# Ledger of designs, part 8: VH-VL binders against p93756r25to151

Target 1, 127 residues: p93756r25to151
Amino acid sequence: EIQLGSKLVVGENTLWVSNNGDFALGFFNPPGLLNRFSIGIWFNSNSIPYDQRKVVWVAGAGVVVSDNSSYFELTRNGELVLFDSLLGVPVWNSKTNRFSVSSALLRDDGNLVLLKDREEIVWQSFG

## First folded at step 25 (VH-VL)

Design K1
Fold by OpenDDE, look of step 25:
Structure K1 (fold): chain C 127 residues (1-127), chain A 122 residues (1-122), chain B 107 residues (1-107)
Amino acid sequence: as target 1 above (127 residues)
Amino acid sequence: QVQLQESGPGLVKPSETLSLTCTVSGGSISSYSIHWLRQPPGKGLEWIGVIYYSGSTDYNPSLKSRVTISKDTSKSQVSLKLSSVTAADTAVYYCARGPYEFLTGYRGFDYWGQGTLVTVSS
Amino acid sequence: EIVMTQSPPTLSLSPGERVTLSCRASQSVSSYLVWYQQKPGQAPRLLISGASTRATSIPARFSGSGSGTDYTLTISSLQPEDFAVYYCQQYNNWPLTFGQGTKVEIK
């Protein structure tokens, strides 16, 4: 379970991982781009070379950030926000501040869900 | 500890192909990207190209038409071929490990070979 | 390609002095900047990555700073073993490119 205020930072090389370890959410380099990062979910398999791992979900099609200090956050208001530190602006937002989000969860099927009262799904990546 | 070592002819004739091998020990070439660089005597460094985990490659556009990088995982070796050489290709050639993580990408060259001088002369 | 320009070309100093080396990129490299140290007859040694992160086993006297197009390598107190050529390198864009180097020599 991902608590409000949790943050992934490009330079920190951190991940949110499903309980069974099969899926990971974090920054990745889109194909063909050097030091441009998107937030996405991928199947976490060591049998696949890193440069060949495929992403099953991306926060915003074509959205990328640069700079090591850029981050992806589950805000206190219950929104997923991708922030470009170089530009100084959010570049993607789940727009879920009205849903009383209490936490997030990367499920074992790779679906990232935002939960109300830690139970009700109010937003999901595969939705 | 990871070690890289370049090997190959130190002398190549103009118009011929420069061929070097980088032998990697203490680590797997399947886990890291291996780069080739060069440094003309008394000058700065130039990036030549890279071979990634999967065997994919990227090259410096200035050399792309002449450069081929390949690897033999069973021998833990990475090869560099540079065709149609001229005196301008005289340099110390280095292979180097460039950590390339799926999450964070390239972070610099942390291990280098000692370098090998290749002189292009008739 | 991104052109990296270092200054000064040569710096003559004595042990114990503070060293400040500059590196300028022709366009922003978004802190994807590396510093290397190279001594005669040796391969470069990685000092700093990501503009400000010291590599493994690099003494604390070495530090990197900067953003956008302008970056600095600082040696707080120059040691005898620090006399060398220092290179900056960007890895924001292909192809990877290096500065021409700054030689730090003994005064």
Scores: ipSAE 0.111, ipTM 0.747, lowest interface PAE 2.7, mean pLDDT 91
Fold by ESMFold2, fold request of step 26:
Structure K1 (fold): chain C 127 residues (1-127), chain A 122 residues (1-122), chain B 107 residues (1-107)
Amino acid sequence: as target 1 above (127 residues)
Amino acid sequence: QVQLQESGPGLVKPSETLSLTCTVSGGSISSYSIHWLRQPPGKGLEWIGVIYYSGSTDYNPSLKSRVTISKDTSKSQVSLKLSSVTAADTAVYYCARGPYEFLTGYRGFDYWGQGTLVTVSS
Amino acid sequence: EIVMTQSPPTLSLSPGERVTLSCRASQSVSSYLVWYQQKPGQAPRLLISGASTRATSIPARFSGSGSGTDYTLTISSLQPEDFAVYYCQQYNNWPLTFGQGTKVEIK
C-alpha cells in the first residue's frame, strides 16, 4: 500500500508498483513534448517500458508538468496531487480531502484506488 | 554495447530519392526515439526529424514536405527517405539517439552513428 | 524556430590555456541547452546537457553556465585532444537547432 505522504518526483526514477508487479505508476515523457511529464499507469514487464498506447491511465487526462522537481503526492489530507514546481501550483488533484482516505493501492488490474480504513474504495482512477 | 550505423548509397542523382538505413546493434530500438541529422561538408548540423518510441514522427519544417522516417523494430532499423534531392542535400547524414526518453525526456544525443556522406551529383 | 549564434567563429590557443565559448539564443531556452564536441571525421560527442550538467566520462575541465538566452562553455586548461569544433544545441522548442560552431585550433 501507498501511505499518506508518499510522493514521486520527476527525475528520481521511482515508481509505485502493483503487488504482483504487472503495473507501474510513474512520470513519463509524452511523445512530441519537450521537457514535460505526465503521471501514468503502464504495464511493467522486465523493466522494459511501453509506448504510449500501453499507458492505461493518465492523471488529469494528459495534464503535464515541468521537469523542475515536479511531483505526484498522496497528501496527508488524502488527495492525489500533481504539482508543477516551476509554476508553483497543483495542475490536478483527486478532490478527495473529504473522503477520509487512509491509503492508496495500485491494484493488480492496473486500477489506482484510494481507500478508507485501508479497505473501502472511495475513489478510483477510472472515475 | 549499443552502436548505431548508417548505410546507403554514397551517390544520388538530382531529383531522385535519398534512402538511408540506421541499424542499431547491441540493443533494441522499441523503447527509444531515433533522430536523423545532417551536416553539409564544412558546415554545421541540421536536425532532420525523429521517430519516437511510439512510432509517431516529427520533422524539421524546412524539410517536412520531402522527408519520411520509418522503423522496423524486428530488424532494429530506422529508415530515412528524402525525396527530390538537389546539390544542397549533399551532407554527412547521422542517426542518433539519447537516453531512455520515455522516463527522462530528451537530454541530448549520447549515441551517434559514424555518419555517411551522401553526394548529390549528376 | 530558435536561432543559435556562437562566437567567436575560430579561436587559436596553446595547450594549458583557458577557453570560453559563447552561445546566444534568439529567445530564452530556459537552460535546455547541450554542448557537443566534434573532431574532424567523427560524429559529435555530448559534453554538457541542461546547460551545466556534464555527460558521463566528460573531464571536469569542461563546464557550462548561463541562463535565458546567453550560455558559455569553458575549458579550464586546454589539452591537445580538445582541438575540435564545438556546437551548442537548444532543446526548448521544436525543431532542435544548433549553433554554427566555434573551431578551437591548437596554436
Scores: ipSAE 0.659, ipTM 0.850, lowest interface PAE 0.9, mean pLDDT 90
Fold by ESMFold2, look of step 25:
Structure K1 (fold): chain C 127 residues (1-127), chain A 122 residues (1-122), chain B 107 residues (1-107)
Amino acid sequence: as target 1 above (127 residues)
Amino acid sequence: QVQLQESGPGLVKPSETLSLTCTVSGGSISSYSIHWLRQPPGKGLEWIGVIYYSGSTDYNPSLKSRVTISKDTSKSQVSLKLSSVTAADTAVYYCARGPYEFLTGYRGFDYWGQGTLVTVSS
Amino acid sequence: EIVMTQSPPTLSLSPGERVTLSCRASQSVSSYLVWYQQKPGQAPRLLISGASTRATSIPARFSGSGSGTDYTLTISSLQPEDFAVYYCQQYNNWPLTFGQGTKVEIK
């Protein structure tokens, strides 16, 4: 489980990983864009060479941030926020600040979910 | 360790198509973007284009109408074709690669082929 | 496209001297700048990325600095193996573009 206050930062090469390891969520550089990063979910197999087909979801339909320590955070108010540190503004959020989110989970099917009371899905990446 | 090697004809006639192959050994190309560059004798470097880890391509606008880059992942090979060549296309041609661009983005080329001179002459 | 202008075209120096190489961009490149070294008959060697970050195994005598449109490569004490042509290259925008080089040669 991903706790409130958890953060991924461009350049730190950290990932949120599903329990069985099959999926990862993190920053990636979309083809054709210099120095810009999106948050995505991809298939995380150690034995299979990566290709673009493994990216199964992208936050905000491909919104991008600079590589100047921009970050993706599950805030203590229960929002997922993609923040561009160069611009000093959020560029996308899940709009879940009043949903009583207690945690997030990257499920073994690749779906990122926000949970109320650690069990009720109140937001999800797919659908 | 990853190694890149350019190969192809060293002499090409004007108006014909220049064809080169970059063979990558010691690693896979499926996770990396491969770039082509050239350097006319005694002159600076020019970026030709890239084939991304996704298989999509981008080209220098100055060459875009004449250039095609493609890859064969099963052979770890990336091909360059430049059509309708003239003497101005005489150069040393390089293939090059940077770090794992999917995660880090472009950060310069730390792996280069040895380069191959292509002369365009009748 | 972003035009990269290097100066001077040639420097004649002795070993042990400090050298500074200038690279100017036609518009801001926001520190998205690479320095390469190239010796005759060889491929370029990556020295610096991000304007100031040394590549793996590059000696500490090489340093990069600058911002906006103006960048420098400094070699603090020139060694015999440092006589080469140096290129800057921007990666702020496509297409990637290089300066025309500065040749550092033995005085």
Scores: ipSAE 0.599, ipTM 0.842, lowest interface PAE 1.2, mean pLDDT 90
Fold by ESMFold2, fold request of step 26:
Structure K1 (fold): chain C 127 residues (1-127), chain A 122 residues (1-122), chain B 107 residues (1-107)
Amino acid sequence: as target 1 above (127 residues)
Amino acid sequence: QVQLQESGPGLVKPSETLSLTCTVSGGSISSYSIHWLRQPPGKGLEWIGVIYYSGSTDYNPSLKSRVTISKDTSKSQVSLKLSSVTAADTAVYYCARGPYEFLTGYRGFDYWGQGTLVTVSS
Amino acid sequence: EIVMTQSPPTLSLSPGERVTLSCRASQSVSSYLVWYQQKPGQAPRLLISGASTRATSIPARFSGSGSGTDYTLTISSLQPEDFAVYYCQQYNNWPLTFGQGTKVEIK
């Protein structure tokens, strides 16, 4: 599980990965956009051919941030936030600060979920 | 050991289409963007365009009306076609690739083909 | 299109000398700048990206600096194998553009 306060930063190339390894969530550089990054979920399995590995979800319908240490965070108040460090503002959030989120999970089907009491789904990427 | 190799005719007549292939060995191209560049003899480099890992393309505006880049991922090949060539298109043509641009974005080209000279003359 | 201007066009130097090469952009490129080395008959070799980050296996005598529109490549002590043409290239905007090169040649 992904705990409150967990953070991904452009340039660190760290990922949130499903338990079986088949899906990853992280920053990627959309085609045609120099030095700009989005948060996406993509197939991460070695069993899927490279030309069929595609992004299956993008936060905020493809909003982008700069590579100036911009970040994606599950905040302490239970919100997923994509923050552009050059602009100094969030560009997207999950709007879940009042949902009593305790953690997140990238499931083995590629669905990112926010959990209450580590059990109840209160938000999901494919919802 | 990833290697890039350009191939195609070294002589092209004016008004015809220049056609080159970049073959990538030691890996597939499905997760990488492949760029084409050229360098006229004794001169500097010009970026021609790119085919992204997604299959979409962007071209230098100076060449966009005449250039097509395409790929065949099953053969690990990227093709360049430049139509209506003139003597000004005489150059060494390179294909080039950077690191895994999907995750890191463009950071320069650390893999280049050896280059192939294409001469446009009758 | 961002025009990259390199100076000087040619330097004639001896081994052991310190070399500074200038690259100026027509507008800010925000340190999105690459330096390449090219020897006759060879493809360019990546030296530096992000204006200051050396590529893998590039000797420490190569360093890059600068910001905004003005960038410098420095070779602290010129070695015989460093005689080549050096290009800067910006990646702040499409299209990618190169300077016209600085040739560093042996005197």
Scores: ipSAE 0.683, ipTM 0.864, lowest interface PAE 0.9, mean pLDDT 90
Fold by OpenDDE, last read:
Structure K1 (fold): chain C 127 residues (1-127), chain A 122 residues (1-122), chain B 107 residues (1-107)
Amino acid sequence: as target 1 above (127 residues)
Amino acid sequence: QVQLQESGPGLVKPSETLSLTCTVSGGSISSYSIHWLRQPPGKGLEWIGVIYYSGSTDYNPSLKSRVTISKDTSKSQVSLKLSSVTAADTAVYYCARGPYEFLTGYRGFDYWGQGTLVTVSS
Amino acid sequence: EIVMTQSPPTLSLSPGERVTLSCRASQSVSSYLVWYQQKPGQAPRLLISGASTRATSIPARFSGSGSGTDYTLTISSLQPEDFAVYYCQQYNNWPLTFGQGTKVEIK
C-alpha cells in the first residue's frame, strides 16, 4: 500500500511494485524522446529485460517530464501528480482531491487504485 | 559481455548505396537502442541515426533523406543503408549501444563496434 | 543543432601533469554531456556521463564538471596510457553532436 506523501523521482529510478511482484509503476523513457520520461505501469518479470516489458498504462496521453528531479507523487490531499521540475509545474493530475483518498495500491492485476478508508476504490487507472 | 561488430563492403562507388550490418552478441537488440556513427579519417564523430528497442528510428537531419536503419531481431542484426554516396561519405562507420534506456534514458554510448572503414571511390 | 566546441585542439604534456580539457556548447545542454577517450585504431571509450559521473571501471583520476554551456574534463595526473583524443558529446537535443576533439599528446 502506498501512503499519502509518497513520491517517485526520475533520477532515483524508484518503483512502486505490486504485492505479487507482477507489475511495476515508475518512470520510463519512451522511444524517440530524448531525456523525457513518462509514468507508466508495466508487467514486471525477471525473465523479461526491462526494455521488453510491455507498458500497460501511461499517465495521460503522451505526457512527459524532463529533468532528473521531476517526480510523481501521491499528495497528502489524495491526488496523483506528475510534476515537471524544469517547467516548475504539474503536467498531470488525477483530480481526486474531493474523494477523501487515504492511500493508493498497485494491484496484482496491474491496476493502480486510489482508496478511500483503505478499502473503497474511488479512482483507478484501468477505469 | 555485449559485443557489436560492423560488417560490409569497404569500397563503394559514388552514387551507389552504402550497406552495413551490425551484429550484436551477448545481448538483445530488442532491449537496447542501436546507433550508427561515423568518423572521417583524421576527423571527429558524426551521429547518423538510431533504431530504438521498439523498432522506431530517428536520423540526423543532415542525412535523413539518404539514411535507412532497420533491424532483424531473429539474427540480432541492425542494418544501415546510406544512398547516393560521395567521397564525403568516406569514413570509419561504428555501431554503438546506449545504456539501459527504458529506465534511465540515453546516457552515452557504452559499447561500440570496432568500426569498419568504408571508402567511396570510383 | 547544438554545436560543441572543444579547446585546446592539441595539448602537449608530460606524464604526471594535470590535464584540463574544455568543452563549450552553443546553448545549454543541462549537464547532458558525455566524455569519450579514443586511441588510434580504436573506437571511443565512454569516460563520463551526465557531465560528472564516471563510467564503470574508469580510473578516479578522470573527473568531469560543469553546467549550462561550459564543461571540463580533468585528469589529475596524466598516465602514459592517457595520451589520446578526447571528445565531448551532448545528448540534450537531437541530433546528438560531438566536439571536434582535443588531442592529448606527449611533450
Scores: ipSAE 0.353, ipTM 0.806, lowest interface PAE 1.2, mean pLDDT 93

Design K1
Fold by ESMFold2, fold request of step 26:
Structure K1 (fold): chain C 127 residues (1-127), chain A 122 residues (1-122), chain B 107 residues (1-107)
Amino acid sequence: as target 1 above (127 residues)
Amino acid sequence: QVQLQESGPGLVKPSETLSLTCTVSGGSISSYSIHWLRQPPGKGLEWIGVIYYSGSTDYNPSLKSRVTISKDTSKSQVSLKLSSVTAADTAVYYCARGPYEFLTGYRGFDYWGQGTLVTVSS
Amino acid sequence: EIVMTQSPPTLSLSPGERVTLSCRASQSVSSYLVWYQQKPGQAPRLLISGASTRATSIPARFSGSGSGTDYTLTISSLQPEDFAVYYCQQYNNWPLTFGQGTKVEIK
């Protein structure tokens, strides 16, 4: 599980990974965009060559941030926030600050979910 | 050890299509974007275009109407075709690759082929 | 399209001298700038990315600086293997564009 306050930073190349390892969430450089990064979820199985892995979700339908230590954070008030550190503003958020989010989970089906009481889904990336 | 090598005919007649292949050995092309560049003899470098890790392409607007870049991942090959050539297309042609662009983005070309001279002449 | 202009076109120098090469962009490239070295008959060699970050295995005598539209490559003490043509390239905007090169030759 992903705890409140957890974040990913452009340039650190760290990932949030599902329990079985099949999916990863992290920053990637969309094709055609110089020096810009999106947050996405992609298939990460060891049995599938990287060139066959596909991005299955992108935060904000493709919003991008600069490479200057921009970050994606599960904030302590329970929001997922994609923040552009060069512009000094969030470019996307999950709008979940009133949902009593306790944690997040990247599920083994590739769905990123926000949980209340560590069990009730109150937001999700798919559907 | 990753190596890039250009191959194809060194002589092409005006109005015809030049066709080159970049073969990548010692590594996969599936996570990398492969670029084509050219350098007329004694002159500077010109970026021709790219095929991204995704398979999509972008081309220099100066050449876009005449250029096609494609790849065959199973052969680790990237092809360049430039149609309707003239003497102005005589150049050393390079394929080039940077670091792992999916995660890091473009940061320059640290792998280059040896280059192949293509002469456009009757 | 961003035009990259290098100066001077040619420098004739002796080993041991300090070299400063200039690269100017037609608009800001926000330090998204690369320097290459190219010797006769060879492919270019990556020296510097991000205006100032040396590529792997590049000696410390090479350094890059600048911001906005104006960038420089410095070689602190010129070695025999450094006689070559140097190109800058911007990667702020498509298409990627190169300067016309500065030739550093033995005097």
Scores: ipSAE 0.668, ipTM 0.846, lowest interface PAE 0.9, mean pLDDT 90
Fold by OpenDDE, fold request of step 26:
Structure K1 (fold): chain C 127 residues (1-127), chain A 122 residues (1-122), chain B 107 residues (1-107)
Amino acid sequence: as target 1 above (127 residues)
Amino acid sequence: QVQLQESGPGLVKPSETLSLTCTVSGGSISSYSIHWLRQPPGKGLEWIGVIYYSGSTDYNPSLKSRVTISKDTSKSQVSLKLSSVTAADTAVYYCARGPYEFLTGYRGFDYWGQGTLVTVSS
Amino acid sequence: EIVMTQSPPTLSLSPGERVTLSCRASQSVSSYLVWYQQKPGQAPRLLISGASTRATSIPARFSGSGSGTDYTLTISSLQPEDFAVYYCQQYNNWPLTFGQGTKVEIK
């Protein structure tokens, strides 16, 4: 489970990984965009070349942030927020502050879910 | 260790197509982006284009109409074709890894081939 | 394209001296600036990325600084092996562009 307050930062190359390891969530650089990063979920395997690591979900349908300590956070109020540090503003938000989100989970099917009481799915990336 | 090696004819006639191959070893060309650059004798460097780890390409607008970059993953090779060459295309041609990678983006060219001189002359 | 201008064109120095190379961009490159070293008959070698981050295995005597349009490569104490041509390159915008280089030669 991903705890409230958990954060991914551009440049740190940290990932949220599903329990079975088949999927990863993190910042990636879309081809053709210099110094811009998106948050996405992809098939995760060291045996799969990058061109075959299919991205199955991208936050905000391809919203990008600058390489300036931008971050993706599961906030304390239970929202997923993509924040562009250069612009000083959030550029994407799951808008889930009213759902009493207690944690997040990248499921083994690649679906990122936000959970209430660690059980009830109140938001999902595939939804 | 990643190694790049350019190969191809060192002499090309005007109006013909310059064709070079970059052979990459010690790593997969599907894992990172390969760029082509050139350096005319005694001059600076010019970026020609890139083929990304994804297989997509981008080219220098000044050369776009004449340049084609492709890759053969099975051979771990990246190809450069430059059509309608003139004397101005005489240069040392380099292929280089520009860690324009999936996670980190571009951070400069960290591995280079030794370069191959291509002279355009009748 | 962004035009990169380096100065001086040539710098003649002796070992042990401090070296300061300038690189100016025609527009801001937001610290997305790389420095390379190139010796005769060799490919360029990556020295600095992100304007100030030394590449792997680059000696501490090399440092980069600057912001916006103006950047500097400094060699605190020039070593015999440091005589070469140095290039800056921006990667803020496509196409990637290089400065014309500064030759650091032995006095």
Scores: ipSAE 0.451, ipTM 0.825, lowest interface PAE 1.0, mean pLDDT 93

